# Ledger of designs, part 227: VH-VL binders against NAD kinase (nadK)

Target 1, 268 residues: NAD kinase (nadK), of Syntrophomonas wolfei subsp. wolfei (q0aze0)
Amino acid sequence: MKIILVNNRFKENTEKKAQEIAGQLSALNVEVIIDNGLDEPYAGTVDFIMVLGGDGTMLRAARRYGQRAIPVLGVNMGTVGFLSNIEINELAEYLPLILREEYSLEARMMLEVAVFQQQSLLTRVFCLNELLLRSNSPRMLSFALEISGQKLEPYRGDGLIVSTTTGSTAYSLSAGGPIADPQLDAFIVTPVASHIINKRPLVVSPEREISLHLLEEREAIIGIDGQIKMDFGAENRVLIKRAPHPLLMVNLKAKPFFTSIDRSLQRQ
Below, E stands for the ipSAE of ESMFold2; O stands for the ipSAE of OpenDDE; V2 stands for 0.75 times the mean of E and O plus 0.25 times the DockQ between their complexes.

## First folded at step 16 (VH-VL)

Design LL2 (from LL1 with light chain Y34F; framework fv_patritumab; at its last look DockQ between E and O 0.91; V2 from the best seeds 0.00; counts 0 for: pae E 2.2 > 2)
Fold by OpenDDE, look of step 16:
Structure LL2 (fold): chain C 268 residues (1-268), chain A 121 residues (1-121), chain B 113 residues (1-113)
Amino acid sequence: as target 1 above (268 residues)
Amino acid sequence: QVQLQQWGAGLLKPSETLSLTCAVYGGSFSGYYWSWIRQPPGKGLEWIGEIYHEGDTNYNPSLKSRVTISVETSKNQFSLKLSSVTAADTAVYYCAREGLLHWTPYGMDVWGRGTLVTVSS
Amino acid sequence: DIEMTQSPDSLAVSLGERATINCRSSQSVLYRSFNKNYLAWYQQNPGQPPKLLIYWASTRESGVPDRFSGSGSGTDFTLTISSLQAEDVAVYYCQQYYTTPRTFGQGTKVEIK
């Protein structure tokens, strides 16, 4: 068995723990790779991904490795979040189950975000939570939203969020989006401070395609999961689809999403 | 290792339609843009167009009115049709893959061997 | 369209000497967000398809010898062969993949003096 440990490169305690866990796994004849902010994702094959940290670390891991259809376990290290399954102090208890592959998997839809220079692809990004289009100035943006070829009325506001159901409890929620069942596949399109006061979020089928572009010669920002920032201008287009592969999240322990939603949301 | 094999008629008369096919072996067809490029004898390279595995196409404006690129995903193949050929269309035609590093294009990393197409009366 | 212009058209260099090819784009091919230039260099031998040598203006493709290097940013780029070898005799092309249509330089023929 080969396991990759993904820790938070900005938190020394997670690095130390990753090294400790790596030692323990090595003693059990498990091959271990540590991703502590590698320049590029580890290119070799792995059987299991263990994420040490909080939701932010999970989001990074999902972007880096989520396309490989590898089980991903979130191990919380004292943070509040929605994406961890077990606590760090529980790892020793559940390690035998991990090694025996005695766990269930929950598929979480990811976004495929393609950014274009006119008609030329600049890059693609797969992400677990959301894409954010926002103004790069105090002025409102004017931008076009198209869903499966249907052109909506131009948007005017600070920006727009396109989120997965997993991301519904992230920035989309703060912007007034609905809380979605993470077992449901759907896009959530949430306006950010729309000029139209009653502009409502949209719940969109994962089979549809979402396109965004600016209607003015201004600079905007594309944000991915609150961690990646890209410049977005009038000559750019963004295309959002359901990712071809979901993130396979490991369930070692039952996490009651709806019964704990009030507590979890109030803590963030 | 990814390889491209291409085939089609190499001799045409003026006004006929050029038809070439490129097949992908040893790698994923999905997720990539696939291009056609041509090179007249003793001259430089000209990009004809590209197609995404889902069927989206981009064509060189200089050839757009005559060019059709299509894809058959079930066979991992894509094809080029160029209508109303003239002597000016005589060239070696290449199929190529636009490679991706971390899902970002970085150039045409895999090429077919080329097919000489001669247009002569 | 972005026009690509190479200089010189032909270059004769002695074995072991430095060869320098320049490429200019009519507009910037720099993607600022990534700080990457969408510029590639290709080598083509007679009867063969082009071979990718350099991508993102300065990164060598796998298997390419260290004597090949790319530099530049924005609109001005350079391919350098630090010590010309006999097998380096070929035609070299720069290419932008920042916008469509993809465009190539006219090519530079490198020969041994």
Scores: ipSAE 0.914, ipTM 0.966, lowest interface PAE 0.5, mean pLDDT 95
Fold by ESMFold2, look of step 16:
Structure LL2 (fold): chain C 268 residues (1-268), chain A 121 residues (1-121), chain B 113 residues (1-113)
Amino acid sequence: as target 1 above (268 residues)
Amino acid sequence: QVQLQQWGAGLLKPSETLSLTCAVYGGSFSGYYWSWIRQPPGKGLEWIGEIYHEGDTNYNPSLKSRVTISVETSKNQFSLKLSSVTAADTAVYYCAREGLLHWTPYGMDVWGRGTLVTVSS
Amino acid sequence: DIEMTQSPDSLAVSLGERATINCRSSQSVLYRSFNKNYLAWYQQNPGQPPKLLIYWASTRESGVPDRFSGSGSGTDFTLTISSLQAEDVAVYYCQQYYTTPRTFGQGTKVEIK
């Protein structure tokens, strides 16, 4: 069995604990690859991914490994978020189940984001929470949104968020979007400081294709999960689709979403 | 390791349609742009066009009125048709993959062996 | 369309000496967010398809000898062969993949003096 152990090198307790857990797993003849964010993603085949940390570390793991259809377990290291399943002090209790593959999986939709220079692909990025289009200057943006070829009236404002249901509790919420059940597959399209009153948040089928481009020259940014930044100008376009594979989250311990919403948001 | 195998008729008469097929082995077909490039004898390289695995195309404007590139995703294949050929279309035709590293393009990293297509007079 | 111009068209260099090929694009091929130039160099031996040598202007493709290096940014690029070997006799092409249509330089033939 080969496992990737993901931690955040900028959080000292996760780095130390990752070394301890790697030692324990090696003693059980489990091959461990540590991904602390410094090196390129491990390219070889693996059976399981364990994320030590909070939601931010899970977002990086999802971006790096989510399209490989590998089980991913979130292990909380102190601050309860939306994406951890067990606490670090419970790991020893659940480890036999992990090694026997005796757990269930919850699928979480991801976005596939393709950025173009006109018709030429510049890059693709996958994300778990959201894409943010925003102004990078004091001036507002004028931009076009298309949904499956249907051209909406132009937007004018600070930007737009396209999120998954998992991302509904992140930036989308602060911009006025709804909290969505993460078991649903959908896009949530939320304007940011729109000057056009009839631009309400939209909930959109995951089978739709969403396209964005600027209608005039402005400095803009595409943000991915609040962790990746890409400049975006008048010659660029972005396409957003449901990613080919969901993130496969491991469930070992029941975690009731609806009764925990206020507590989880309060601790972030 | 990804490999491209290409085939098609190598001898054509003027006004016929050139038809070539490229098959992809040893790697993913999905997620890539697939290109056709030609090289007349003793001359440089000319990009003909590309196709995304889902069917979206980009063509060289100089050839756009005569070119069709298509995919057969279930077979991991893509094809070139060039209509109304003349002697000026005599060239070695290559298929190629637009390479990706972490989903970012880095040039054409895999090429077919080439097919010489000769258009007689 | 981004026009790619190479110089020289032909270059004769003694074995073990440096060969330098220049490529100029009519527009920038730099994507600033990644700090990457969408510029590749290919080697083509007689009777063979082109082979990718350098991508993103300065990164060697796997298996390419260290004597090949690329440099430059924006519109002006250079391929350098630091110590020419007999097997390096070929035609070299630069190519931009920043926009469509994809465009190649006209080629530079490298020969032994």
Scores: ipSAE 0.599, ipTM 0.839, lowest interface PAE 2.2, mean pLDDT 90
ESMFold2 (binder alone), look of step 16: mean pLDDT 94; pTM 0.958

Design LL20 (from LL1 with heavy chain L101Y; framework fv_patritumab; at its last look DockQ between E and O 0.91; V2 from the best seeds 0.00; counts 0 for: pae E 2.3 > 2)
Fold by OpenDDE, look of step 16:
Structure LL20 (fold): chain C 268 residues (1-268), chain A 121 residues (1-121), chain B 113 residues (1-113)
Amino acid sequence: as target 1 above (268 residues)
Amino acid sequence: QVQLQQWGAGLLKPSETLSLTCAVYGGSFSGYYWSWIRQPPGKGLEWIGEIYHEGDTNYNPSLKSRVTISVETSKNQFSLKLSSVTAADTAVYYCAREGLYHWTPYGMDVWGRGTLVTVSS
Amino acid sequence: DIEMTQSPDSLAVSLGERATINCRSSQSVLYRSYNKNYLAWYQQNPGQPPKLLIYWASTRESGVPDRFSGSGSGTDFTLTISSLQAEDVAVYYCQQYYTTPRTFGQGTKVEIK
């Protein structure tokens, strides 16, 4: 078995723990790779991904490795979030199950985000939570939204969020989006401070495609999972689809999503 | 290793339609843009157009009115049709893949061997 | 369309000497968000398809010898062969893949002096 440990490159405690766990796994004849902010994702094959940290670390791991259809376990290290399954102090208890591959998997839809220069592809990014289009100035942004070729009325506001159901409890929620069952596949399109008061979020089929482009010669930005920033101008277009592969999240113990929503959200 | 094999008629008369097919072996067809490029004898390279595996196409404006690129995903193949050929269309035609590095394009990394198409009366 | 212009059209260099090819684009091919120039260099031998040598202006494709290097940013680019070898005799093309249509330079023929 070969395991990659993904820790938070900005938190030394997660690095130390990764090294410790790596030692333990090596003693059990498990091959271990540590991704502590490698310049590039590890290119070799792995059987299991263990994420040490919080939701942010999971999001990064998902972007780096999610397309490989590898089981991903979130191990929380004292943070509040929705994407970890076990606590770091529980790892020893569950390690035998991991090594025996005695766990269930929960498939979480990811976004496929393609950014274009006119009609030319610049890059694609897969992400677990959301894409954010926002103004790069205090002025409102004017942009066009198309869903499966259907042109909606122009949007005017600070921006727009296109989120997965997993991301529904992230920035989309703060912007007034609905809380979605993470077992459901759907896009959530949430306006950010629209000039139209009470403009409603859209729940969109994962079979559809979402396209965005600016309607004026202004600079905007694209944000991915609150971690990646891209410049977005009038010459650019973004196309959002369901990623061809979901993130396979390891489920070692049950987490009651709906019964803990109020408690979890009250802490924010 | 990804390989491209291409085939089609190599001799045409003026006003006929050029038809070439390129097949992809040893790798994924999905996720890539596939291009046609031509090179007249002793001259440089001209990009004809591209197609995404889902069917989205981009054509060179200089040839757009005569060019059709299509895809048959079930066979991992894409094709080129160029109508109303003239002597000016005599060239070696290449199919190629625009490679992706971490999902970012970085150039034509795989090429077919080329097909000489001669237009002669 | 972005026009690509190479210079010189032909170049004769002695074995072991440096060969330098320039390429200019009519517009910037720099993707600022990634700080990458969408510029590639190809080598073509007679009777063969082009072979990718350099991408993103300065990164060598796998298997390409270290004597090949690319530099430049924005609109001005350079391919350098630090020590010309016999097998390097070929036509070299620059190409932008920042916008459609994709466009190539006119090519530079490199020969041994």
Scores: ipSAE 0.920, ipTM 0.966, lowest interface PAE 0.5, mean pLDDT 95
Fold by ESMFold2, look of step 16:
Structure LL20 (fold): chain C 268 residues (1-268), chain A 121 residues (1-121), chain B 113 residues (1-113)
Amino acid sequence: as target 1 above (268 residues)
Amino acid sequence: QVQLQQWGAGLLKPSETLSLTCAVYGGSFSGYYWSWIRQPPGKGLEWIGEIYHEGDTNYNPSLKSRVTISVETSKNQFSLKLSSVTAADTAVYYCAREGLYHWTPYGMDVWGRGTLVTVSS
Amino acid sequence: DIEMTQSPDSLAVSLGERATINCRSSQSVLYRSYNKNYLAWYQQNPGQPPKLLIYWASTRESGVPDRFSGSGSGTDFTLTISSLQAEDVAVYYCQQYYTTPRTFGQGTKVEIK
């Protein structure tokens, strides 16, 4: 059995705990690869991914490994969020179940984001929470949104968020978007400081394709999960689709989403 | 290891339609752009166009009115049609993959062996 | 269209000596967010398809000998063969993949002597 152990080396205790857990797993003849963010993603085949930390570390793991259809377990290290399943002090209790594959999986939709220079692909990235288009200057953006070839009236404002339901509790919420059940597949399209009165958040079928481009020369940024930043200009276009594979989140311990919303938001 | 095999008629008369097919073996068809490139004898390379596995195309504007690239995803194949050929279309035609490294393009990393297409005068 | 211009058109170099090929693009091929030039170099042996040598202007493709190197940024690029070998007799092409249409330089034929 081979496991990737993902941590964040800049966060207290995660580095020490990662080494400790790797030692424990190795003693059980489990091969462990540590991904602390320093190196390129591990390229070989693995059976399971264990994320030590909060939602930010899970977001990185999802971007790096989410399209490989590998079970991913979130282990909370004291910073309670929306994406952890068990606490670090419970890991020893649940480890036999992990090794026997006695757990269920919850599928979480991801976004596939393709950025173009005119019609030429520059890059693809995947994200779990959201894409943010925003102004990178004091000026508002004027931009076009198309949904499956249907051109909406132009947007004017600070930007736009296209999120998954999982991302509905992240920056989309701060911009006025709804909290969505993460078991639903949908896009949530939320304007940021729109100058156009009738621009409401939209909930959109995951079968749709969403396209964005600027209508004027302006300095803009595409943000991915609040962790990746790309310049975006008048020559660029971005296409957003449901990713080919959802993130497969391991469920070892029941976590009632609706009764825990306030506690989880308190930590963000 | 990904390999491309290509086939099609190599001798045409003026005004006919060139038709070539490229099959992908030993790797994923999905997620890539697939290109056609041609090279007249003794001359340089000219990009004809590309197709994404889902069917979206980009064509060289110099050829756009005559070119159609299509995909048959169930067979891991993509095809080139070039209508109304003339002697100027005599060339070796190559299929190629645009390579990806962590989902970022890095050039054409896999090429077919080429097919000489001759248009008689 | 981004026009790609190579110089020289033909180059004769003694075995073991340095060969240098220049490539200029009419517009920048630098993707600034990644600090990567979307510029490739290909080697084409007689009767064979092109083979990728260098990508992102300076990154060597797997299996390409260390004597091949690429440099430059923006619009001006160089392919260097530090010590020419007999098997390096070929035509070399630069190519941009920053925009469509994809465009190639006209080629540089490298010969011994």
Scores: ipSAE 0.588, ipTM 0.836, lowest interface PAE 2.3, mean pLDDT 90
ESMFold2 (binder alone), look of step 16: mean pLDDT 94; pTM 0.958

Design LL6 (from LL1 with heavy chain Y106F; framework fv_patritumab; at its last look DockQ between E and O 0.90; V2 from the best seeds 0.00; counts 0 for: pae E 2.1 > 2)
Fold by ESMFold2, look of step 16:
Structure LL6 (fold): chain C 268 residues (1-268), chain A 121 residues (1-121), chain B 113 residues (1-113)
Amino acid sequence: as target 1 above (268 residues)
Amino acid sequence: QVQLQQWGAGLLKPSETLSLTCAVYGGSFSGYYWSWIRQPPGKGLEWIGEIYHEGDTNYNPSLKSRVTISVETSKNQFSLKLSSVTAADTAVYYCAREGLLHWTPFGMDVWGRGTLVTVSS
Amino acid sequence: DIEMTQSPDSLAVSLGERATINCRSSQSVLYRSYNKNYLAWYQQNPGQPPKLLIYWASTRESGVPDRFSGSGSGTDFTLTISSLQAEDVAVYYCQQYYTTPRTFGQGTKVEIK
């Protein structure tokens, strides 16, 4: 059995704990690959991914490994967020179940984001929470949104968020979008500081294709999960689809979304 | 590892339709753009167009009115049709893959062996 | 369209000497966010398809000898063969993949002097 152990190299306590856990797993004849974010993602066959840390570390793991259809377990090491399942001090209790594959999986929709220079692909990125288009200057953006070839009236404002339901409790919420049940598959399209009153948040079928481009030259940025930034200009276009594979989140311990929603929001 | 095998008729009369097929072996068809490129004898390379595995196409504007590129994903194949050919369409035709590293393009990394298509005058 | 212009059209170089081929694009092919130039170099022997040598302007493809190197950014690019070998006699093409249509330079024929 081979496991990737993902941690955040900027937190020394997570590095020490990762080494300790790797030792414990090795004693059980489990091969461990540590991914602290410094090196390229491990390319070989892997059976399981264990994420040590908060939602940010899970977002990186999802971007790196989410399209490989590998079970991913969030292990909290302090402040509980939306994406951890068990606490670090519970790991020994649950480890036998992990090794025997006695757990359920929850599928979480991901975004496939393709960035173009006109019609030419520049890059493709996968994300769990959201894409943000925003101005990178004091000036507002004027931009076009198309949903499955249907051109909406032009947008004018600071930007736009296209999120998953998982991302509904992240930046989309702060921008006025709804809280969505993460078991639903949908896009949530939330304007950022729109100067056009009729631009309401939209909830959109996951079968749709969403396209964005600027209508005038401006300095803009595409943000991915609040962690990746890409310059975006008048010759660029972004196409957003549901990713081919959802993130497969491991459930070992019940974590009711609705009964803990206010507490979970405090952790973001 | 990845191999491209191409076939089709090599001799055409003016006004006929050029039709070539390219099959992909030893690798993934999905996730890539697949291109057709031609080279008249003794001349340089001209990109004809490309198709994404899901069917989206981009064509060279100089040929767009005559070109159709299509995909048959169940067979890992894509094809080129060029209508209303003339002697100017005589060339070696190549299929190719646009390579990806970390989901980012890096040029055409795999090429077919080429098919000479001659259009009589 | 981005036009690609190579110079020279033909180059004769003694064995073991340096060969230098220039390529200029009519517009920048640099994706600033990744700091990568979407520029490739190909080698083509007679009767064979092109072979990828260099991608992202300066990264050598697997199996390509160390004597091949690429440099430049934005609109101006160079392919260098540091010590020409007999097997390097071929036509060389630059190609941009930053936008569509994909465009190639006209080619540079490298011969032994």
Scores: ipSAE 0.604, ipTM 0.839, lowest interface PAE 2.1, mean pLDDT 91
Fold by OpenDDE, look of step 16:
Structure LL6 (fold): chain C 268 residues (1-268), chain A 121 residues (1-121), chain B 113 residues (1-113)
Amino acid sequence: as target 1 above (268 residues)
Amino acid sequence: QVQLQQWGAGLLKPSETLSLTCAVYGGSFSGYYWSWIRQPPGKGLEWIGEIYHEGDTNYNPSLKSRVTISVETSKNQFSLKLSSVTAADTAVYYCAREGLLHWTPFGMDVWGRGTLVTVSS
Amino acid sequence: DIEMTQSPDSLAVSLGERATINCRSSQSVLYRSYNKNYLAWYQQNPGQPPKLLIYWASTRESGVPDRFSGSGSGTDFTLTISSLQAEDVAVYYCQQYYTTPRTFGQGTKVEIK
């Protein structure tokens, strides 16, 4: 068995813990790779991904490795979030189950975000929570939203969020989006401070495609999971689809989403 | 290792339609843009167009009215049709893959061997 | 369209000496967000398809000898062969993949003096 440990490169305690866990796993004849902010994702094959940290670390791991259809376990290290399954102090207890592959998997839809220069692909990004389009100035943006070829009325506002159901409890929620069942596949399109006060969020089928482009000669920002920032101008277009592969999240311990949501949301 | 094999008629008369096919072996067809490029004898390279595995196409404006690129995903193949050929269309035609590093294009990393197409009356 | 212009059209260099090829784009091919220039260099031998040498202006493709290097940013780029070898005799092309249509330089023929 080969396991990759993904920790938070900005938190020394997670690095130390990753080293300790690596030692323990090595003693059990498990091959371990540590991703402590590698320039590029580890290119070799792995059987299991263990994420040490909080939701932010999980989001990074999902972007880096989520396309490989590898089980991903979130191990919380004292943070509040929705994406960890067990606590760090529980790892020793559940390690035998991990090694025996005695766990369930929950498939979480990811976004495929393609950014274009006119008609030319610049890059693709797969992300677990959301894409954010926002103004790079105090002025409102004017942008076009198209869903499966249907052109909506021009949007005017600070921005727009396209989120997965997993991301519904992230920035989308703060912007007034609905809380969605993470077992449901759907896009959530949430306006950010729309000029139209009653502009409502949209719940969109995962089978549809969402396209965004600016209607004015201004600079905007694309944000991915609150961690990646890209410039977005009049010559750019973004296409959002369901990712071809979901993130396979490991369930070692039952976590009741709806019964704990109030508690978790109040802590954030 | 990914390889491209291409085939088609190499001799045409004016006004006929050029037809070439490129097949992908040893790698994924999905997720990539596939291009056709041509090179007249003793001259430089000209990009004809590209197709995404889902069927989206981009064509060189200079050839757009005559060019059709299609894909057959079930066979991992894509094809080029160029209508109303003239002597000016005589060239070696290449199929190529636009490579991706971390889902970002970095250039045409895999090429077919090329097919000489001669247009002569 | 982005026009690509190479200089010189032909270059004769002695074995072991430095060869320098320049490429200019009519507009910037720099993707600022990633700080990457969408510029590639190709080597083409007679009767063969082009071979990718350099991508993102300065990164060598796998298997490419260290004597090949790319530099530049924005609109001005350079391919350098630090010590010309006999097998380096070929035509070299720069290419932008920032926008469509993809465009190539006119090519530079490198020969041994």
Scores: ipSAE 0.915, ipTM 0.964, lowest interface PAE 0.5, mean pLDDT 95
ESMFold2 (binder alone), look of step 16: mean pLDDT 94; pTM 0.958

